# Ledger of designs, part 205: VH-VL binders against q0aze0

Target 1, 268 residues: q0aze0
Amino acid sequence: MKIILVNNRFKENTEKKAQEIAGQLSALNVEVIIDNGLDEPYAGTVDFIMVLGGDGTMLRAARRYGQRAIPVLGVNMGTVGFLSNIEINELAEYLPLILREEYSLEARMMLEVAVFQQQSLLTRVFCLNELLLRSNSPRMLSFALEISGQKLEPYRGDGLIVSTTTGSTAYSLSAGGPIADPQLDAFIVTPVASHIINKRPLVVSPEREISLHLLEEREAIIGIDGQIKMDFGAENRVLIKRAPHPLLMVNLKAKPFFTSIDRSLQRQ
Below, E stands for the ipSAE of ESMFold2; O stands for the ipSAE of OpenDDE; V2 stands for 0.75 times the mean of E and O plus 0.25 times the DockQ between their complexes.

## First folded at step 9 (VH-VL)

Design K9 (framework fv_inotuzumab; also named N47; at its last look DockQ between E and O 0.82; V2 from the best seeds 0.00; counts 0 for: pae E 3.2 > 2)
Fold by OpenDDE, look of step 12:
Structure K9 (fold): chain C 268 residues (1-268), chain A 121 residues (1-121), chain B 112 residues (1-112)
Amino acid sequence: as target 1 above (268 residues)
Amino acid sequence: EVQLVQSGAEVKKPGASVKVSCKASGYTFTNYWIHWVRQAPGQGLEWIGGINPSGGYTTYRRKFQGRVTMTADTSTSTVYMELSSLRSEDTAVYYCTRDYEGTYLVSPDYWGQGTLVTVSS
Amino acid sequence: DVQVTQSPSSLSASVGDRVTITCRSSQSLADYYGDTFLSWYLHKPGKAPQLLIYGISNRFSGVPDRFSGSGSGTDFTLTISSLQPEDFATYYCLQGTHQPYTFGQGTKVEIK
């Protein structure tokens, strides 16, 4: 068995822990590739991806490896989040199951986000949580939302979030979006401080495409999973689709989403 | 081996433009952002901006917007930084540096040797 | 802009000394997920800056164990446990969380 170990390299003493785990896995005749984020993604074939860290680490790992259809296990390192399945102190307990491939997989829809300047593609990113369009000034944005060719009334507000159901418990929730079953595939379109006070979030079929562009010359920002930030102007447009492949999240330990959601949210 | 090799020193008049190149090798060119940092004499390091060679997306420090243009040539694995309307204050050593994350400067790990740009009348 | 202030601006030390440099930011460098993009660099005249520490405390490849980083939020430290002759240089911290990305003003470590 060959495992990629993705480390949360942005916190103290994570490299040391990754090395320890790598040693333990090696002792069990597992080939381990430690991804410290400095090198290119490992291009070889692997059987399993283990993400050591919280939601942020998982989001990065998803963007980095999600398209490869490899089982991804989130191992929490003491943070609060929704994307880890087991705790680091539980790893030894569940390691035999991992090695025997005795686990279930949850397919989580990802977004395909394409940002254009006129007809030129600036970037294409797969992401697990959300795309955010927001103002980069105290002034509201005016922007157009199109869903599968249907032009909605212009949006006026601080911004807009297009989220997966996985991302429903992330920034979308803070903006007033609904909590969605992560087993459901759908877009959640959540206004951010809309000029229309009662403007409601939309739940949109994953079969549809979502397009955004500004209607006036304003400084805006595109945010992806709260980790990628890009300037966005009137010359740009963003196209959002369902990613061709879902993230295959490993489910070793039962984590009832709806029975634990309140506890998780209260800790945030 | 990762290497960033920059073009040679430049001497320019005020109001002129300078274009510095940074040739990358030893890694997949389009997988890493290239950022530019400068150091004026007796001063510290100052971030100028960055470019994603994949797609050519750029981000500039506001003070340089309108004067700086970064471009990437994937065929030659070279990034260019052009600075126009040069001022004496632009006299500095300019560095290119590599970083994977891009929109966060996570760990600019490899740097070019630097290019001295002197602006004098 | 996020201000990053290093202290001290300069210091004199001898080989074998323990050296500590601090970096303070005007706001937290942790992002929404708690990840912190704080790096330390060594810079010698006429040479390219060299990455020492990234993500607060992670040593870059080839960096000796005598270099260590710590901190959180707005306060960070670089420690050289036993200064070596090759360590006399100017050190910079870099915050990569907020644009525009900013460096500390530098700390020059000189030989006593």
Scores: ipSAE 0.635, ipTM 0.865, lowest interface PAE 0.8, mean pLDDT 93
Fold by ESMFold2, look of step 12:
Structure K9 (fold): chain C 268 residues (1-268), chain A 121 residues (1-121), chain B 112 residues (1-112)
Amino acid sequence: as target 1 above (268 residues)
Amino acid sequence: EVQLVQSGAEVKKPGASVKVSCKASGYTFTNYWIHWVRQAPGQGLEWIGGINPSGGYTTYRRKFQGRVTMTADTSTSTVYMELSSLRSEDTAVYYCTRDYEGTYLVSPDYWGQGTLVTVSS
Amino acid sequence: DVQVTQSPSSLSASVGDRVTITCRSSQSLADYYGDTFLSWYLHKPGKAPQLLIYGISNRFSGVPDRFSGSGSGTDFTLTISSLQPEDFATYYCLQGTHQPYTFGQGTKVEIK
C-alpha cells in the first residue's frame, strides 16, 4: 500500500512527528511519500492520503489532491476541527482498518475558482470552504454578482462570501449565513456587512456559474479558504463553478453532525 | 537541478525603464511562482512582487504598483520584471526567487544570482 | 506594514559558539488556522540568499541540524548551536503572512 502523508510545515515542530508516523507506517510495509506542501504534489498513483493537522492542513490537502479521487483521512494533532476524523493518539487503533480499507467515504463538494484580467485567465484554484471577496481599504466595495447570466442588483458593502456547504460553518457563518448539512451540494452566497438591507444570504444550485466583478475602482482581495489571498481590481473578474471532483473524506469514527454542532462551534 | 539565471548588470538614467530577465530550468516552470526581491546598497531585502507563470497573474507591493510589470514567457521558461520611471533609490541588486504557494511568501528556496541595476545621472 | 525587527544588528563570535538571533514582528504572523510563514535566510556577499528555516522551525533540505528555529505569534528565534566557519554571514528573517512581505533588517555574524 502506498500512502501520501501530508504534513503542515507552517507550524512549529511538525517535522519530528511526521517522520515518526512515517516510520511507523514503513515498519508495516507501507510505502510513504511525505508531502510538506512546498513542492509539486506527488504525481504518481497512491491508495490513500493521510493529513496530519487540523482544518487548515486539510484545506491545503484538498487544494493539492482533492481532484484526484483518492481517499483522504484527516488526523487531528490538537483541537478537533470540522474536517478531521480521528485524533493522532487514536491512529494506532485505526491503522488496521486503514490498511484493510475498512472505512466509508463522504463526498464533499469543492469550488473551482478562476480569476481573469479582462478575457485572460490569470489563475485557477480549487477550494473546499469558501471564496471571500472583500475590501482592502477603509472604503466599501460596489460589485456585481451574476448567477448563470442573471445579473442581481449591485452589492455595496465590505464584500461577499461564496461557500460550499462544508464552508457554511466557517467564515460564512460569522457573516450571517446558514449552517448547512455538509451532505448537500450547494453554493451559499453570504454578503459581508452589506449596506443594502435587503441583500440576504442565497442558497444556490451547484450547477450554477457565479461571477463577480467590481463596479468601480477599489482595492479588493479574493481570499480562498482563508489561506490564499489575491489582489482584485476593476479589470478583474472571478468565475466560480463546482469543481469536477469532490473531496473524498474517509470516515473511520462516527461524528454525528447535528448533535455535535454546538460543541464543534464552541471549540473554534 | 533547479536554476534561476538572471540577465546582466544595467546602468540607467533617472526616468528610464529597466527589464530584468530570470530564466528558470530544472523544474516545471508553470507550477511555481516567481517573486522579485531587491537589496539597495547598505540596506536589507525588499519584496517587490510575484507572478504565476501559468496564467500571468501578478501581485505587486503597493509602492511599486503602476511602475512595475512582470511577465512570463512559457516557451523560454523566462520571467521578466520591468521597472519604469527609475529613481536613484531604485539602485539595487534585484533577485528572482521561486515559491510554490501563490499569495504567501512561504519558502523562497532557489534564487537567481542577482542583477545590479544602477540609476545615476 | 508589518515591521520585523531583528536583534542584534551584528555580533562577533568564534567557531563553536552558540548564536541566537531574534526576530520580532509588529503583529502576529499566524493566520486563522495557525499557519505561520516565518523563514530564515543566510546571505553572503556576492551570493544569493540561502533558505535555512521555514514555517518557524523546519529546516530546508540539506541544512545542518545545528540550525534550529522556534517561536510563535510575534517572537521568533534562530539558533546556531555550534558555529562553523561557513556560518559567518548575514542572517535575515522573512515574514510571508501579511502583504507587503517584509524582511528583518539583518544580523551580521562576524568572526571574533
Scores: ipSAE 0.436, ipTM 0.762, lowest interface PAE 3.2, mean pLDDT 88
Fold by ESMFold2-Fast, scan of step 11:
Structure K9 (fold): chain C 268 residues (1-268), chain A 121 residues (1-121), chain B 112 residues (1-112)
Amino acid sequence: as target 1 above (268 residues)
Amino acid sequence: EVQLVQSGAEVKKPGASVKVSCKASGYTFTNYWIHWVRQAPGQGLEWIGGINPSGGYTTYRRKFQGRVTMTADTSTSTVYMELSSLRSEDTAVYYCTRDYEGTYLVSPDYWGQGTLVTVSS
Amino acid sequence: DVQVTQSPSSLSASVGDRVTITCRSSQSLADYYGDTFLSWYLHKPGKAPQLLIYGISNRFSGVPDRFSGSGSGTDFTLTISSLQPEDFATYYCLQGTHQPYTFGQGTKVEIK
């Protein structure tokens, strides 16, 4: 068995724990590849991906490996989140189940984001939570939204979020979007501080294609999972569709989504 | 193994433009961002901006917007930084550096040797 | 812009000394997920900067274990446990969380 161990190297003193876990896995004849997120993703074939960290680390892992149809387990390192399944101090208990493939998989849809300048593709990325279009100045954006070729009335405001159901509890929630069951496949389109009366969040089929472009030259950016940021001008267009493969998340223990979100909202 | 090699020193008059090159080798050129950082005499390091060579996407520090242009030539694995409307304050050593991520400057790990640009009348 | 201030601006030390350099930011360097992009560099005149530490506390490949980093939020520290002759240099911290990315003003470590 070959496992990628994705370590969060962006918090203090995480190296020792990652090395301990790699040693434990090696002692069980597991080949371990450590991915610290600094370099290119490991290109070889692997059987399993273990992510050590919180939601941010899981989002990076999903962007790097989510399209490969490999089981991904989130192991929490102390910060409570929505994307981890077990705690680090529980790993020894669950490791035999991992090695025997005694777990269930939950498929989580991902977005494919393609940014163009005229007809030239500038970049293509995948993400688990959302794309955020926002103003990078005090000025409102004026922008066009098309859903499967249907042109909506222009938007005016601070921006727009196109989210997966997994992303419904991230930035979309902060902008007034609905909490969605992650078992549901859908795009959630949530306006950010719209100046147009009654622009409401939309829930649309994951088979639809969503495109965005600015109607006026403004300072704007697009953000992907809160981790990738790109300048976005009137010469740019973004196309969003369902990614070819979902992220395959490992379930080793019951983690009820609704009670988890309810507890989180009580703390906010 | 990983190397970034920059073009030689330049002397320019105020109002002119300068174009500095950074040739990469020893890794997959299109998989890493190249950022530019400068150091004026007697001062610290200052980030200017970066480019993703795969699509040519750029991000610049706002104070340089309209004056800086970064481009990449994938056939020669070379990144260029052009700075226009030069002022005496632009006199500095300019460095290119490699970093994998675009949103955060995480670990600029390999650096060019530096290019001295002198702006004097 | 996020301001990053180093202290001290300079210090004199002898080989074998423990050296501590501090970096303070005007606002938290943690992103929404708590990830912090603070790195440390060694710089000598006529040479390019060299990465020592990234992500607060992670030593870059080939960097001696006498170098260590620590900190959180707005306060970060680089420690050299036993200064060696090749360590006399200027040290910079870099915050990579908030654009524009900013370096500290530098700390010059000079021989006594």
Scores: ipSAE 0.525, ipTM 0.802, lowest interface PAE 2.9, mean pLDDT 89
ESMFold2, look of step 9: ipSAE 0.072; ipTM 0.641
ESMFold2 (binder alone), look of step 9: mean pLDDT 92; pTM 0.936
OpenDDE, look of step 9: ipSAE 0.543; ipTM 0.839
ESMFold2 (binder alone), look of step 12: mean pLDDT 92; pTM 0.937

Design M1 (framework fv_ragifilimab; at its last look DockQ between E and O 0.06; V2 from the best seeds 0.00; counts 0 for: pae O 14.1 > 2, placed apart)
Fold by OpenDDE, look of step 9:
Structure M1 (fold): chain C 268 residues (1-268), chain A 124 residues (1-124), chain B 113 residues (1-113)
Amino acid sequence: as target 1 above (268 residues)
Amino acid sequence: QVQLVQSGAEVKKPGASVKVSCKGSGYTFTGYWMYWVRQAPGQGLEWIGVINPDSGGTTYNQKFKDRATMTVDKSISTAYMELSRLRSDDTAVYYCARVFESGSYYLDTPFDYWGQGTLVTVSS
Amino acid sequence: DIVMTQSPDSLAVSLGERATINCKSSQSVLYDSNNKNYLTWYQQKPGQPPKLLIYWASTRESGVPDRFSGSGSGTDFTLTISSLQAEDVAVYHCQQYYSTPLTFGQGTKLEIK
């Protein structure tokens, strides 16, 4: 068995724990690759990904490996979030199950985000939470939203979020989006400070395609999972689709999503 | 007290390689990242790359990706930066610098301690 | 790459007077998630490595005199020395650590008038 340990390179405790776990796994004849985000993603075949840390680390792991259809386990290390399944102090208990591949998988839809300059692809990213378009100035954006070829009325506001159901408890929630069942596949399109008061979020079928572009010369940015940022201008287009592969999240321990919402959200 | 001590000045011919060392002391060597920066005479600072002394993970400035190699010897708390295929415009003072632990997980952090610098002169 | 541009390239200020150095980034170095500007100021004296003065755009490094202050957000930043002292003669550098590659300004040479 070969396992990738993903940790936060800027959190020494996660780095040290990764080393410790790597040693333990090696003693059990498990091959371990440590990915702290500094190096390029491991290109080799692996059987399991263990993410040590909070939601941010999981998001990074998802972007790096999510398209490879590898089981991904979130191991929380004292943070509050929605994407960890077990706690670090529980790892020893569940390790035998992991090694025997006795676990359930939960498929989480990811976004495929493609940013273009005219007809040229600038970047393509798979992400677990959301794509954000927002103004890079105090002025509102004017942009076009198109869903499966249906052109909606021009939108004015500070920005727009296209989120997965997993991402519904992230920035989309802060912007007034609905909380969605993570077992549901859907896009959530949430306005950010629209000029139209109480403009409602849209819940969109994952079979749809979402396109965004600016209607005027204005400085904007694209944000992905709050961790990637790029400039976005009038010459750019963004196309959002369902990723071809979901993130396969390992479910070793039952976590009641809806009963834990209050607890988790109160701490954010 | 935290100290970074670099190797001495080097004079190299074009096409040669140079390996600069940086020994850390007064802190846990593997607990902090080591950055490399250079400064040509009368010029600004230029980032070369960074290494995690614990994991060995590296990130390079694309400009130096094919010529620079960063390594560490944890047993002696020493980081190394090797630059190959030297040319005249590689003439500069090369610095190692420790990253300040800010708690941020976004890309990089500032440099709180610096080595004294190593002058590398490339000339025919 | 994020381009850092300092202004002026050089300035002369009288002792006891205010010195102001500006730094502009070609892109915002403000991280929305933590609302921090990934901007650092360094002081470099001849024959010495850079010395950290300010990080997170406005946080003063320990041991740095109070007369040094950093301000700004997004793309525009300023290093201010409220009352120039003789020991402040140096080259000052701004640096972004928002994204790789890390980039520095061209430096500003500060002298006594």
Scores: ipSAE 0.000, ipTM 0.459, lowest interface PAE 14.1, mean pLDDT 89
Fold by ESMFold2, look of step 9:
Structure M1 (fold): chain C 268 residues (1-268), chain A 124 residues (1-124), chain B 113 residues (1-113)
Amino acid sequence: as target 1 above (268 residues)
Amino acid sequence: QVQLVQSGAEVKKPGASVKVSCKGSGYTFTGYWMYWVRQAPGQGLEWIGVINPDSGGTTYNQKFKDRATMTVDKSISTAYMELSRLRSDDTAVYYCARVFESGSYYLDTPFDYWGQGTLVTVSS
Amino acid sequence: DIVMTQSPDSLAVSLGERATINCKSSQSVLYDSNNKNYLTWYQQKPGQPPKLLIYWASTRESGVPDRFSGSGSGTDFTLTISSLQAEDVAVYHCQQYYSTPLTFGQGTKLEIK
């Protein structure tokens, strides 16, 4: 059995813990690859991914490995977030179940984001929570949203969020979007400080394609999962689709989503 | 071991073009954005642009957009930067550089691995 | 464009003493969403390409001696060499990677007094 341990090399406690766990797994004849963010993603066959850290480390792991259909377990090392399943002090209890593959999987939709310079593909990224289009100047944006070729009336405001249901509790929530059951597959499209009052959040089929472009020259950015930032201008367009594969999140410990919402949001 | 090896020095006349190559080895060439930067004698560094070797997508410094063309040949892990309509003030050392993290957008990560530089001299 | 201004243009410091180089950006290079300053420091020795020292304003690159440190946020940044060594003679550049075009400071030449 081969496992990737993902940690954040800039957080010393996760790096030390990853080394400790790798030693424990090696003693059980498990091959371990540590991904601390320094090297390129491991490309070989892997059975399981263990993410040591908070939601931020899980978001990076999802972007690097989420399209490979490999089980991913979030192990929290601090306050409980929305993407961890177990606490680090519980790992020893659950490790036998991991090794025997006695767990369920929860599929979480991801976004596929393609950014174009005019007609040429500039880059393609995947994200778990959201894409943010936002003004990068004091002036509001004027931009076009198309959903499967259907052009909506122009938007004017600070920006727009296109979120997964998993991302509904992230930036989308602070912008006035709904909390969504992460078991649903959908886009949640939430305006940011819209100047047009009839621009309500939209919940859109995951089979749709969403396109965004600016209608006038402005400095804007595209944010991915609150971690990656891209320049975006009048020469750019972004196309958003459901990613080919969901993130396969390992479920070892029941996390009662609805009864825990207030507690999780207060700790975030 | 990551290496970027550039083509040799060039001497050109005003009005000509130059094409500098940068061969990457020791890593997955298409996984990392490639920058081009130049440094005129006794001057600071000036960014020319960036290319995504996987898509071929480019972003140029506006100063160079009409004269610079960046391309890649994936089959030999080599990036190219061609600068046309050369003038005397294009005399500089031209560097390629790679971002140090894979899977990142080019503004998300610094560029750390540099080629040795290619001196381009433009003179009558 | 974000203009990067270094000070001083040149600096002479005795071996074992502290060297300080300043860099100011014309606008903030801090991205609030990830709380990172998109600022690097490079060392460039004669006849060589630049070498990355510091990124995210304060994160030291692997293999860089711990006498090098970066500090600051937003628009004002400092590179500090706590105890100057002979091999530290170089030109030092700051560079922002917050937005295109990527821009560099004019450089600071560091010499041993």
Scores: ipSAE 0.641, ipTM 0.838, lowest interface PAE 2.0, mean pLDDT 89
ESMFold2 (binder alone), look of step 9: mean pLDDT 92; pTM 0.937

Design M2 (framework fv_inotuzumab; at its last look DockQ between E and O 0.01; V2 from the best seeds 0.00; counts 0 for: pae O 16.6 > 2, placed apart)
Fold by ESMFold2, look of step 9:
Structure M2 (fold): chain C 268 residues (1-268), chain A 121 residues (1-121), chain B 112 residues (1-112)
Amino acid sequence: as target 1 above (268 residues)
Amino acid sequence: EVQLVQSGAEVKKPGASVKVSCKASGYKFTSYAIHWVRQAPGQGLEWIGGINTYTGDTTYRRKFQGRVTMTADTSTSTVYMELSSLRSEDTAVYYCARTEWLEYGDFVDYWGQGTLVTVSS
Amino acid sequence: DVQVTQSPSSLSASVGDRVTITCRSSQSLLHSSGKTYLSWYLHKPGKAPQLLIYDVSNRFRGVPDRFSGSGSGTDFTLTISSLQPEDFATYYCLQATHFPLTFGQGTKVEIK
């Protein structure tokens, strides 16, 4: 059995813990690959992915490995986030279940994002939470949204968020979008500081294709999961679809979504 | 125009805590991480740690583990650094600085004006 | 921790002089992606530090052409081709290839 341990290169405690876990697993004849973010993603076959850290580390793991349809377990080493399942001090308790593959999986929809210059594909990326289109200057954007070829009336404002249901509790929520049950598959389209009063958030079937382009020359960016950015201008178009595979999140410990939302909203 | 504006100078006694603020403007707050760097009198620059403003994840240099806490408030575009159990050796100018890439944070581009923290009895 | 040593620790120069500052790392700063995360900063007392050069050789926006960076592996240089009155300051290199981030000890450039 071969697993990847994903950690954060800026978090020394996570590195030490990853080495400890790798030693324990090696004693059980399990091969371990450590991914601290410095190297290219491991390209070979693996059976399981363990993420040591918070939601940011999980987002990177999802982008790197989410399309491989491999179980991914979030292990929290600090403040509990939305994407962690167990605490690090509970790992030894659950390790036998992991090795026997006695756990359930929860599928989380991902976005597939393709950015074009005119007709040429520039890049293709995947994300777990959201794509953000936003102005990169003091001026508002004027942009077009198409849903499966249906052109909506132009948008004017700071930008737009296209989110998964998992991403509904991230930037989309701060921009006025709804909280969605992550067991639903949907796009959530949330305007950012819209100047047009009739532009409400939309919940859209995951079978649709979403296209965005600017209607005027402006400095804009595309943001992915709050971690990757790309310049975006009048010569560009972005196409957003449901990714071919969901992220397969491991459930070992009950973590009811709705009580977790209530606690998270109590933040200071 | 990117700006990082820090809170004013502080004078503290040994054993106390200090909380320095860094208010960001002119860019999307959650698209960039914030690092904290200090300079003691007559010394060079020393990295303290950083915070991902989108996820709230923090990373601290080992010598500050257990004494430093960094937080972000997206509603005010403000990062805070709290340093506890102050010693005279903590007397320094403390800077916040923005990283070009949120995910990697590999260099800093814009800096705050600095906050002098003086620890004396 | 990766140690980064600058040379010289200080120097005196006149306006118009060519100035070269070196930065030597205890480990290679070449990342497997092919990037090298070394940057240079200018710092005057009482002012915020300013980014000059990132990724070894890329000038930050608004930085004059007289500033240039070069190097690879463990050895890096910052060159000021013709020193101006506003360039008298302390210069730092920063490596970010390895955790933790570490600065060089600084090079003070003073007017002769």
Scores: ipSAE 0.011, ipTM 0.528, lowest interface PAE 9.6, mean pLDDT 86
Fold by OpenDDE, look of step 9:
Structure M2 (fold): chain C 268 residues (1-268), chain A 121 residues (1-121), chain B 112 residues (1-112)
Amino acid sequence: as target 1 above (268 residues)
Amino acid sequence: EVQLVQSGAEVKKPGASVKVSCKASGYKFTSYAIHWVRQAPGQGLEWIGGINTYTGDTTYRRKFQGRVTMTADTSTSTVYMELSSLRSEDTAVYYCARTEWLEYGDFVDYWGQGTLVTVSS
Amino acid sequence: DVQVTQSPSSLSASVGDRVTITCRSSQSLLHSSGKTYLSWYLHKPGKAPQLLIYDVSNRFRGVPDRFSGSGSGTDFTLTISSLQPEDFATYYCLQATHFPLTFGQGTKVEIK
């Protein structure tokens, strides 16, 4: 068996824990790769991914490995979030189950985000939570939204979020979007405005495609899962689709999502 | 009255596939999840996976990942479980089961009558 | 898997007897939410299983008062206060706190 431990190099406690776990797994004849996010993703075949940390670490792991259909387990290390399944102090208890592959899997839809310069592809990224288009100045943006070729009325505001249902409890929520059942596949399109929300959030079928471009010469920013940032201008276009493969999240414990929302949100 | 009615017994060769149906009635089909559980001869009950009848999203036990596919047809209020690459150890009575809540990992309040699947050379 | 062990595997009893079945899990079934996902089922040959008790101690609708559930953590009990003729069957506990869902091996209650 080969396992990737995903941690955050900038979080010393996660690095230390990754080393400890690696030692334990090695003693059990498990091959371990530690990914702290600074190097390129491990290209070899692996059987399991263990994410040590919070939601941010999970988002990075999903972005790096989500397309490879590998089971991903979130192990919380004292942070509040929605993407971890067990606590770090529970890992020893569940480790035998992991090694015997005695767990269930839950598929989570991801986004495929493509950014273009005219007709040329600049970058393509898979992400678990959301794409953000926002102004890079105090001034509002004017931008066009198309859904499956249907052109909506121009949007005016600070920006726009396109989120998965998984991401509904992330930035979209802060922007006034609805909380969505993570067992639902859908896009959530949430306007971002400093003062007035001019349009209602949209819940869109995952079968549709979403396109964004600016209607004026302004400087904007594209953000992905709050971790990737790139400049966005009038010559750029964003295309958003459902990723061809979902993230396979490991379920070792039942997670009553709705009964935990208030508690989780209160601690954030 | 809530009812889950499953398709009839199946006899398959090793390596073949089987598709079992579970027709639901007596309740709003899209408001509950359906799970599949099997019982091999002389053995206990084993959970296979579940499906959200509203979204069609599924969760599978790891040992069945890659071999099992669950689908839901809202127009007929029917859930299907397809198991491929059948082995002799897959011989069992297969049950569909409804959870009280739509969320996975809850208790089962109603069961189908079971479908015997026999895998023999 | 979370191991769920029922005891005894089988028992013989008479109508009117008090019957106790135990279910022990290899780890706590208390969820962080405060719920304990432990349920009990009755299964007769050739019939669909039926729910008796959910969330450790709640009787499902239509279930007679003679059935009761108790326990916490890793130890749970199903009690039939006065066994009736229709109660001869195999009983299973189910834990749903941890995935995959796992059942006890069953307890067959036979007529003495």
Scores: ipSAE 0.000, ipTM 0.442, lowest interface PAE 16.6, mean pLDDT 91
ESMFold2 (binder alone), look of step 9: mean pLDDT 91; pTM 0.918

